# VHH binders against Protein leg1b (leg1b): the designs that were tried, part 15

Target 1, 342 residues: Protein leg1b (leg1b), of Danio rerio (Zebrafish) (Brachydanio rerio) (q4qrf7)
Amino acid sequence: AVVTENGLPIQWRKAPSDLSHLPISNTGVQVNPWVYSQRMTMLKMVINATNAYMSSMGPGEQENPLWSLPLQLGWKLKSGRLADPTPDSSSTCGSEASDPVCISPLSFFGCVNYYLSVLPFLAAVETGVVSSGGHQMLIQVPAEVAQDYCSSYSDCSTKHPNTMAKWHLFFQSLRQVSQSKESDFNKKDSILGLMWAAEEESIQTASGACTERQKLYSSPEVSFQQSSVNLGAFISAAHYHASIERSGKFMSHLPSRVLQEADSPPNIADLSTEENHALYMLSWMNSINQLLGGSLVDLWRKAMCSAQAREKGQAFLDDLILDPKFPGSSLWSIICVMSTSC

## First folded at step 4 (VHH)

Design c07 (framework vhh_podentamig1)
Fold by ESMFold2-Fast, scan of step 4:
Structure c07 (fold): chain B 342 residues (1-342), chain A 118 residues (1-118)
Amino acid sequence: as target 1 above (342 residues)
Amino acid sequence: EVQLVESGGGLVQPGRSLTLSCAASGYTFSSYGYGWYRQAPGKQRELVAAISTGGSLYADSVKGRFTISRDNAKNSIYLQMNSLRPEDTALYYCAREYTPLYWQFDYWGQGTQVTVSS
């Protein structure tokens, strides 16, 4: 369980006040202060999750829904070694319905990244659930959707030796910190630098495939259709009305050309079942994705972040844990801030 | 039609102060973070200060001398520059954040010249 000395869960932190702690290149490329804060929080969560896993202590969903998803869903780390970021192709896990989902260390990292990037997109579909339940969205995320995202992230890195070498360095450093029981700010900054180096290499190597965005762009029907079937299972009839209202607001954030060419959003009165509601919604989103050249997920994430900040008066939460009693401080708002620089 | 317009630059003597302003239009200002960058002739562009809804950051070379602030009601950000030095001479740019991975900006102003000389 990841808690403070007085029994409180991990708190979200503001961006640091000193640029000397940012991995800044001499070419003038800088790291966004919000991204630095988000990545430090993610690194803290990964270190804490790793320590809990290595100590045979599974985190409970109440302690931190964001980093608990892989363990909460019964996922287990392949080989039990963070220094091995590659998936085991000979794994027997996941072959039966009762078998636990097996993931590599890189896939586990990708699952954390999924929570930071993809959940704001899903919140556009299930706004009512997120607002009323705080962390209900994380609990209800289909395992197949999370696994598809994590696997895509892992597969990209595995096929490129330079990218894989950087991920090896990151995971070796992470394992050293976990095993030494040392977790000071200076060590976290060094590990954060290694993480950014691996991510930067992954982006550069992705010219020609391998990121979720590139995969969606190159084969939107295949990648989106697989994910859309699983995403559809997340839409319930009870929350469809809120999803339609939020989608209308999202449309106002799209370029006018896309708005002129996009299909009208579905009318809930014309839908007979939850499955039909999900399929019509996902078909509409897919048509918009096509008009945007495959960047819908990125735009949904940014638009939802902007809508959340505008409508709920979101500020970055300092020393605050997840609190569903305050809609402005909901899990959706926190994830939005961590996924975009708003 | 995203637009950023800087103002307040000029010629000042060492030790004096200047306040730079950046007025934004064409989008929802409060949803974004902002930065002040500078570029001296023959040098690369560098970030001197950044601000988001959660706080501000400063480069070591300006820490304690410069203060960045924002006014969401006026859709503006400011850079208060105290104890100016000849080394602060540069073209100063206002920028809006673009990407969640790196401090990259999708829109820049035209820049405002600051010259610190006797």
Scores: ipSAE 0.000, ipTM 0.147, lowest interface PAE 15.0, mean pLDDT 48

Design c08 (framework vhh_podentamig1)
Fold by ESMFold2-Fast, scan of step 4:
Structure c08 (fold): chain B 342 residues (1-342), chain A 118 residues (1-118)
Amino acid sequence: as target 1 above (342 residues)
Amino acid sequence: EVQLVESGGGLVQPGRSLTLSCAASGFTFSDYAYGWYRQAPGKQRELVAAISRGGTLYADSVKGRFTISRDNAKNSIYLQMNSLRPEDTALYYCAREYLPYYSQFDYWGQGTQVTVSS
């Protein structure tokens, strides 16, 4: 299972979708209900974490700032606090409470850091590392491999200032609304618009990362060791919520000689250890690479770039990255494949 | 793939103690927060205690009597129940967060029965 070392969820960026569901304008566009639900879930997570932190700021409490326990106990949010934004609901009415929203800078930095850690998922999933100023590893890999990728890609998310500016605008707007004493439907719509603008910049950033990965795979100077993290990340992400049959589909793309000699792929359900799933996938991929005489990266690259192989390569990526909980190819998969040029 | 299996329930007299255990498998245990819920016949399920990486929370009805703990090395959560009362009689469930730091519990075990009666 691909997770960050700080335990941040990556699921909202890998769920199946297509880019036609994204709004072209901020008005009147109907978004795929599943995509809308994913955005609402992410926004609820940030709002819940912020409100839980505020509720837990009282003296004598030792609660995780990101833990929304007061909401789980059925406590109602006061007017002007960050509330659950649903398409047809209103937050608590301002007339029901006179208290202003008091969001501390620490609560906002907590939410910003959470989103900045998730934002690099699209930009740096292929590089094996992410940076939101902290050189964090999205994929837990051997230290030596992580160090090599860190020197080349650790600042991927922070090298895209326009993406950061869009998220800054979103959080500025969220702060302004949280400091208001009344829930304003126009402000809620504006916040969603800013969130979608930040999403679009993140998608563009991820597209750039996929192009950079293409260059990496084409370089004769690049070793399998450096490229295997990207391939392992894709396969591990596919397995986090996908059935073991996804490994079987990947194996079906290999030469018959390799299939006869290859080890079985890791079964996440059978793992009895707390080791990162990505490490087992990387080990498995290394064994496949050895059976291919070191040419797995070349095989993968060519699968994405030939006319005949593109049709099969698209199916290959759909099989590897598709989450069976959701129909269609993942947004993550679509972004990388659609942005690859040959 | 997510599995939670409760154990340790039973019939005890008022004033006695009981320890519940929950064994988790199929995921990285240390990444998640966990809760203990209970449901008496004809009543709604209620949160009894919860534990994250950095803190604990208890329902007012059990505060000072119950203690929740976790053992990352054993992939287990525990609920130590002291000074049991008849009103503590219920089916007890352990639960895991849907996602790390999500703070909503969507994965449940089968439950273990606790009966406090003479």
Scores: ipSAE 0.000, ipTM 0.115, lowest interface PAE 18.5, mean pLDDT 47

Design c09 (framework vhh_podentamig1)
Fold by ESMFold2-Fast, scan of step 4:
Structure c09 (fold): chain B 342 residues (1-342), chain A 118 residues (1-118)
Amino acid sequence: as target 1 above (342 residues)
Amino acid sequence: EVQLVESGGGLVQPGRSLTLSCAASGSIFSSYGYGWYRQAPGKQRELVAAISTGGTLYADSVKGRFTISRDNAKNSIYLQMNSLRPEDTALYYCAADYTPLRWNYDYWGQGTQVTVSS
């Protein structure tokens, strides 16, 4: 039996099959199941379109594609909401509200995948599934440290305890930062630097044989194999459930006019935090479409009409939950491209 | 939107060096990732080196010999090729994209020929 470190069984293997029937409102507002399903399909179509493109590449091309992303493009998260990308990162970061958060700029695929990959984590942090101290916090990573970490990635890292140890340390650091009263990420980048410096010291010696490093994780001490699998599965289940509940909530609270006006510039004056998140996501995607000459809206419409796309979406969610090592590897690849430039 | 122009190709002896340049125009230079590809006669086009604000990436066949760099002030990308070998003979292309450098480059240069021969 697979259990969390708290002794509770992990129900992650059943979660994807129940997605369409989950209640998502804690405020007493009834959520229409059809509306919820429609909007979750929209979110899944973005994930599926990106993954379908990635699956068209040769094996060597897939090994660390996100490492090469332009970091000058991306979204800024401030006071619980996403903002349009800006080339002047220095003028847009800092403490301007009770819960300030900065994230590094990312390319088109980085923006889409980064938003989708961090949304479950932000929801877990905020809802307490991963301790947050009440704050939505993202840790900025120096570009050089992220690059070195990704370039030092071993061919055995996704299959060995060292990969889970890295995830344990990363989530431990995120929990410590989120519980801190200090929100200045520039003062905290040395913590991530020290964490990854320690990882680098052991990576060079692990080329031929991977070593168990879960003991670097905070007490209680993590035992070899099963504890790493248990923690990975727990994190995966927590992120999956947080993603469903959080994404469902903000999508269900959007005015229908906002989604109908996907091609129009957003007016954020009368919008809630959840509505602002969705509007900036749509605004950013429309902005990128203009530059790339493609239409993400048309791609989504085609994908939503495809039974094959729905099947691929379910397989993607199954992979995230059923394989405890896959979610860690996937999210880590995206997070590695974060920087402290914000 | 982005226009790329390569230069610096030519005939060179084995073991020597050559620098390729790629001049970019038409958009915000720093917003793009850039790559160098090459295509030898009868072979598929292959990635040689890539650069973005996130770092650099090299094909195994050129690691330690080639260096990719960028100059934001000049809106230019460079490929410094050292210890050249006959098998480096190819038409070299500069490419730019908003996406990860390995995927769907929408902007390509015309190419510049590099021939390594005695």
Scores: ipSAE 0.000, ipTM 0.112, lowest interface PAE 19.4, mean pLDDT 41

Design c10 (framework vhh_ozoralizumab_d1)
Fold by ESMFold2-Fast, scan of step 4:
Structure c10 (fold): chain B 342 residues (1-342), chain A 120 residues (1-120)
Amino acid sequence: as target 1 above (342 residues)
Amino acid sequence: EVQLVESGGGLVQPGGSLRLSCAASGYTFSSYGMYWVRQAPGKGLEWVSEISTSGGSTKYPDSVKGRFTISRDNAKNTLYLQMNSLRPEDTAVYYCAREYTPLYWQFDYRGQGTLVTVSS
């Protein structure tokens, strides 16, 4: 059990076992500072990779889509490099006082977190199945609950279509930049490629389901109702379990219990604080990697070839548990091999 | 239906204290972590505090750490926020919120809010 700063085990809420009569609330979503801190560390790593790549380019190539989008989102250049975003950032979904509250009011990871957290739910609604590390669970979800989640997503995208488009362009641009490099990450037949393909299908299915449901609304913009569900907690736990299972292929120190308990929140027993931090970082890195179409390793390699990037990347890697049993077939073994070749 | 009802807000002088309460119903209160969040006039939502299911773990941002204390009474289905050494910048509508998941810092239910005004 991971311990809090007071020496107590982290308390996990048990996922609902009876999904037939869940309460509904649509109040909007706020991001936990602890999780936000971890996502900011991931974002800094991506920024570092981007800066290393920018440093390798000629002057005219700095006009490409990769950096134009971060600048439009308020990232700043310091000495020809992207500045780290401030922890206290404006809402990515809007700043108007009259606007309804979006699912996530925080900056870069706000809407990305909504994308990642709601997609498994929408996929489960449309397919009736949640995929977790090759395990499938049949879920029955009321239509009103599905409509509520799609309404929340639609409100965010309708109110701020440019912001949502910019998020997609940012991650797509990062993917496209790295696609010219050979890596196990970008091969469809590799373990990472297969895991990524399954996640991409889930994302595409959920997006399509939400788009179809948006067509059922008669109002141009729907006011938020007090509607959300405990099923979201179950879906998030299943998604988290899937992320841990994928990360477990890079790390041999995960308890079997954590990898097998798909329908309950995991218990990460007997890990040090540093190991627990590394596990959550790996889970988020894998989520970012799937949004980048499996291109994170290529971007990381470019970052690690810079002296400054190696310094910051090494600090991150120092917190990771590496599994020697997966040489050449896991994210961390590939990163280790590539980072030593500069 | 899940309901969260805040109370205890009001006008207070700088340096004063207030205790906010949140009455929860429609779910098993002891099974969920809880939050206090606030919205100052013309600003976005700001996280104020977090408490685990048992009450054994609490977290605060630096802006209120040492001044605010979150607590809960699972037998009464009630969440509390003790606010000491109040400052004008603490003026906001305060909401209690139910934790969505412990992995993701998200809430799925929020009350209607209670106004706290700190002025001379």
Scores: ipSAE 0.000, ipTM 0.118, lowest interface PAE 19.2, mean pLDDT 46

Design c11 (framework vhh_ozoralizumab_d1)
Fold by ESMFold2-Fast, scan of step 4:
Structure c11 (fold): chain B 342 residues (1-342), chain A 120 residues (1-120)
Amino acid sequence: as target 1 above (342 residues)
Amino acid sequence: EVQLVESGGGLVQPGGSLRLSCAASGFTFSDYGMYWVRQAPGKGLEWVSEISSGGSYTKYPDSVKGRFTISRDNAKNTLYLQMNSLRPEDTAVYYCAREYLPWYGKFDYRGQGTLVTVSS
C-alpha cells in the first residue's frame, strides 16, 4: 500500500527555493541529506504504488490504460483538478499551481511524469477513504477526470511505443529494487541511478522540447555511455546479484587480449563488506574499459546482439529480471541498450 | 512481410489435450522471442506463455502453469503449445505472437488465431 497507518498518502515537503543538486562520484555516493530524504520518500511511494498495479499487466495490454479501476471510487474535486490529500482536507492543484501534470492535454513526457506522480493518488482512490484527526472522509473523483487519465496514458503508449517500453521497464526495475535485500550502500547506488534517469525525463518535460529530445534520451548508447553510476550499477548487479557464471558469460564477449591483460573480477567472497561491492566492481570495469579505449559498452552491446550470442544473452537477462535481488537501475540500463535494433 | 499461421485447434473434452502449431515466415524466426496469447468469448487478450529466441527460457501464468508447455523448432520456423488437462475456461481463440522488444511484454505481430473449444 502507499498510504500511512491512517490511510493517507505519505506527505511531501516542498523543495528549497534555491536549486539543490545531488553530487555523484565514480568512487562513491554523496548527496544533500534533505534532497536525498525527499527523493527517497517519493521513490518509496512510487515503488509501493507500482507493486499494486504492474503485476497484472500482460503482453497484449501495454496499449491499454494501466488503471482498470471502478470509476465510482475517488476524490471529490472543487476546482476541477485532482487533490493531494492532506491531514485536514483535500487540496487541489488549482489555477494558481503551475503543475503541468494537472493539465488535461499532456505531452509525451507529461504523460510519463503524470504516471509517476499520480500512482500514489490512485492507491488512495482504491481505498476511497482519507483519515485525519480521528475522522474519515469519503472521496470521489468525477468519471470524466478518471477517463482523462486513461486516455492520456493510452495516447502516450500509442504515439511513443519505444519510450513507453523504456518506462515500463523502469517501473519493473523500481519494483525489484524495492523487494531487494541489498546492502544499504548498493541499494543507494541503484536508486541514485533510477533518480538520475527520472530527472533526465523531468528536464525534457520542463524544457518543452520533449519530442525533439526523445531521440537523444531514448538512445540507449547515449544514455548508458554517459552515466558512470549507471554503468557501475549494471556491472555490480551482474556480479553481486548474479551467479559467478553470469559474470563469466559477460566476460566471454571480451577480446582474448583484454581477458589476458585484465584482472579477474572481484570475488564476492573476498569483499570485506557488502557496502564495498559497487566500488570494487566499478574500479574493475573502468580498468577493462580503458583497455578497450573507452568502447566497453559498444562492444558489449554488439556481442550480446549477435545471432550466435542472442540465446545466451536473453537467458542471462531473463534470469536477472526474475532475480528478486537484482538492482532496478541495472535492469533499466540493460534494457535500454537492448531497445536499439541489433 | 511477417506472417504467422496457427493450426491445431478444435473441440476437446475436459481433461483432454491439444497441440497447437504456429508457422512463421517473413523474418528470422530464431532472432525473436515468441508468445502464445488467447481471447475467450467476450473477454480481452490474456497472455498464455512466452519463450526466448533460442528456447532456453519459458514462462507461464499460474492459470496454465504445469498444464501447458511452449516449445519451438528454429530449423522449421515453428512454435508449439502443448495443452494438457484442458478445462472449460481454456476455451478461446489462441494466437501466436512475435515479441516486439525484449521484456517489454508487447508483441508487434500476431496470427489469425485458432479456436480451441473445451466442452463435454
Scores: ipSAE 0.000, ipTM 0.115, lowest interface PAE 19.8, mean pLDDT 47

Design c12 (framework vhh_h_nbbcii10_fgla)
Fold by ESMFold2-Fast, scan of step 4:
Order: sequence, then structure tokens, then C-alpha cells
Structure c12 (fold): chain B 342 residues (1-342), chain A 123 residues (1-123)
Amino acid sequence: as target 1 above (342 residues)
Amino acid sequence: QVQLVESGGGLVQPGGSLRLSCAASGFTFSSYSSYGLGWFRQAPGQGLEAVAAISTSGGSTYYADSVKGRFTISRDNSKNTLYLQMNSLRAEDTAVYYCAREYTPLYWQFDYWGQGTLVTVSS
């Protein structure tokens, strides 16, 4: 047990290396099978509910960005239905973090990235409502789908209420802000508050006695605590977007139509599914950049590349940020950084 | 400082019932930084066995096959207390019972443990 240098009453500790003083027959770190079973049950429930709902949807509604996210993340579609896929992103959640002393940044971000990738469907299950681009529909989950460790639909959908609900509210609110033409300081401040809450819950969920992660948050180069910046959510969003790009699901070049619509709310009925995906991602990224006061790209570069950049060299991003004639410099700089690793 | 204190253990006859309590201090069940909680036991000469676990909301529970249908885990966030209701007790339920706070939901790892309370099932 240790305290902070300021003598604050905050105490942290780590599991003993030998575990010999505990009445435990296994001295290694074990992945929690109960949590993994619950995650798989929840995913199956979402897939079943989504397939049932998709089969009832009318023409044009399949172009809603909410319905394209599983496909963008590598879920298989067979005969107009999700084919019982196991998302690739879930395989990295916890795979590297076997040490209780310090949770690896990669495995932590893998877990956050997994939740971000399934959040729209978990939100639909939790709220009973699908909301995207101003369109809302009710989803009814059959009682038989909500079985396995849960006595009811609400029990299954709320097994991780703080983390899931906060991320759901953040992304839903962020989508609404990206559609607004009004400059609303109070609305932006409220959404930033939700972002902070989601980041804090994610950090607390995956927190361990991790010196490197604590150092990152206390660094003068990353003074997010004193600014309108949420570092954990920002890093998670960057990893999520980079994962989509690396899977070949995000276009490295964009059609002129999508570029024209980048600063406007998407018109889902008039766009192809692929254009809808690109426009949704651009609107989302533009919203986070606006909420962070235009410092998103610089903070992302510092947070993601500080250690690696010093060994490999500095990022070229400053040239793109500072070029006043580069079209959509904030959006295009973010896309460039996500496609070009540090 | 985080502490977990068990109570309610004692001697009970086979077929009887007993309720264990675990009072938490140094953190709150009603805060946004809430934790999963669990009950573990160690019978004489045996290793540690997971008995039951409960989520932050109380809506999701896990039970070992050996106690399923007989034990019920619950929590009262307003009282900062975890409970284990034990019914239809058997001689093989004799053990020291520990409550624990979950370190991370991804691992079967717990960072804070109580000192334990002894349950003896015997005539």
C-alpha cells in the first residue's frame, strides 16, 4: 500500500507476486470465466435481437449507419442476417493483460475498443430504442433471448450499467450535436461532461496499480484535467477509428459527395451504404474535434506517439494542422494520422 | 482505507440457515466508481473456492454449482453491505467464508479481502 507524494488519503495496492499468504491453489492470474460468459451471452442476445429487427425493416432503413457498424467491424452477414459472428475486436480484450500489477495499455484499449464497437447494439438492447440520424425505432427483445445468467431483459442489458450507459449517452449526444447548426455552449459542455464520465468509468473499470498509465495522465504534455479534453475517451476513439481503417472498412480517399456533406447532417435516404459509413465517421470525428477546441490532433499525437516518436522521429502532423489552405484541415489531419502510424 | 468485515458466522445444524454480512468502508456502493463483489470459502485442508458474485446493480449474479439453488447473494448499496443467505446447509459447507472486492471485471482477481468468518455445519 502507497500514498501520493502530497499525502493524499488515496491508497492503491497490487496483488502479491507469490500469492503464498492467500488460500489460493492457483498462483497465476485467471481470466474471469463468468465475465466472459456474460459478455458472450450479451453479444448473442444483441445479435438475435438485431436479426429479428432487421428482418422487419422496410426498404431504405438498412442504410442507417447503426446497421452498418457490425459489418464495418467485420461481423459476417448471411442472407440478410448476422451469421452468429464472434467479433475480432473481442479477441484482443484481455488477451495481453494477464498481470494484475499493471494493465497493458494495448489490452485496456482493446477492451474499450470492443465496447465502442458493440455500443450501438447494447444501447438498443438497454433502451429498447434504436436512434441514429434523427430516426427512432422500438426494439422488443423476446424473453427467451434474455436467458443465461439473467432473470429478465433488464437484468441482462444492465449488467455493466455505468460503463455502457455513459458511452451510449456520449455517442448518442455527440451524434445529435454533429447534426446541430446552432452554437450551443451549454449543450457542448454537457456532452463533454458525459465524455468525462465515460472516460473516468472506463479507467476505473480497467484500473490497476499501473505506473505508466498514471504517468501519462500526470504529464504536463497531457494536461487534460485543466482543459476541455478527455484523454481516455480521446485515445479510445483514436484506437477505434484506427481499427476500422486497418480492417479496410474506412476509405482512405473519399468521394466528392461525401466531402461536400462532411460539415452537414447526413441525409441517409439519399446516400449509398458506403458513403453513409464514411460520412458518419467524418461527422463523429468532426464533433469530437470541435468539442476539444481544435487541439484534438496535437493531443492525440502527443498521447499516442510520445515514447515511440522520440525513438523513431517526430510526426509530420504539424504541417497539416498549420496549413490554412488545406481543405478540412482538422478532419483530414486526423484521417492522415490514423492512416499513417507514428 | 478500504476494509471489508464479515459477520454472521457460527455453528448451525445440517438443514439449517445462516446469513452472512460484509460491511464495506473506505469506498461506497452508491458511487459511480462501484465494484463487483464476491464470496469465497476455504474448507479445512482445501483450496479457495468461489461461491457467489454479484454485479454493481445487483441484476447479475453467479453461483458455484455446489451452492446453486441453496445460497443467495445480495447487496444493499444504501447500507454499503453485501449479504449471503445460506439455506439447506450441509456438512460440506463448513468453511471460512471471505468477502472480496473485484480488482477488475476482466479477471478472476480481487484486490481487497475480509479476514473471514467461520461457518460450522455440525450436529
Scores: ipSAE 0.000, ipTM 0.216, lowest interface PAE 13.2, mean pLDDT 44

Design d01 (framework vhh_ozoralizumab_d1)
Fold by ESMFold2-Fast, scan of step 4:
Structure d01 (fold): chain B 342 residues (1-342), chain A 121 residues (1-121)
Amino acid sequence: as target 1 above (342 residues)
Amino acid sequence: EVQLVESGGGLVQPGGSLRLSCAASGFTFSDYAMYWVRQAPGKGLEWVSEISSSGSTIKYPDSVKGRFTISRDNAKNTLYLQMNSLRPEDTAVYYCARGYSSGWYLPFDYRGQGTLVTVSS
């Protein structure tokens, strides 16, 4: 069971029906105090648990499963719905040209994993900071393999022309840059612009559509507000990471404000490296969920490879689903639970 | 249905000792790592101890190291926490939690109802 800072099960308070518009900028974002409190509680739990484990590991045992999405598993989308999970033995997009949607979650997750590995360099481009540290892979995936997944994903989209086209362009450009030298990559300022354009279209698309899953967990308005907040947090985190040579594994020692009730909406730019790192991961998970039509949780649940792992995931999800005003920060915990299977 | 039931809490004077127990049911206890976590009044959750499914790996934070001992009896599906040299700052509700055998970034998915430990003269 997921617990709050007060040691009680996570209690999602009903947000007002009217959500104030939250300003977003490259220097930070103001967040609703209720949303901030919920997100900080989840981030604190995840980071503290991860830190407690990592501090006991030897060098050879260091692994970050937060970034290890199941690359072997694939699913198909048809008319906006997930098909039953089947191993992705090859791209079937060409074989099913009549379908309006053909997206392999495996290929998409491969692209997302690759993107997360290059976040520090994208931040360096945005802030003008030159890094000599080399390509930092946050995920145990070779760049060449990630490139193949990105190529596979980009060939499959036939739905949501504006949104999918922008994501295609972003992933195609990322793939091309990954084939170049590091110094050339760090000077590619247009890449971050393409990412922001894709995020903006994803937010607008999610806001315009209301599925039964979105109604269960959040309304389109709530989803749009959370996505906007998370995008701002991601941008803030990217700017901070540009100041360091490596993507840090700083999963410990959060500032006291994360451990206490928020009195007012803080500026995300003021958060620590650990807080910004966690928030940008949540931002991307929320964006991925929106792009997949809210199916990320279902996809992950189906990815579990054993009855025991499925039982663990189902029980955890049942606890989180008790509140239909499910914040985006909760997706982080769900993904963490599911990615521990096998 | 997974159930974790803590017991053994109570009022004790500084320097005293208590032994907490956690009875587990609804799952194969020997397959899971187990945890003790606590929550002091007005404060957040604090990790207290961890024990692997076999009992071969045990971990503590510095705040309780040398004073608390975690153990398990897989034949009885029971987890224990022996607490010695108790201090007023150990006052908290103590929870038993079920972990993941191979997961590390969210070490538990279920916790019990808790048992109150009060250290006061």
Scores: ipSAE 0.000, ipTM 0.112, lowest interface PAE 19.8, mean pLDDT 44

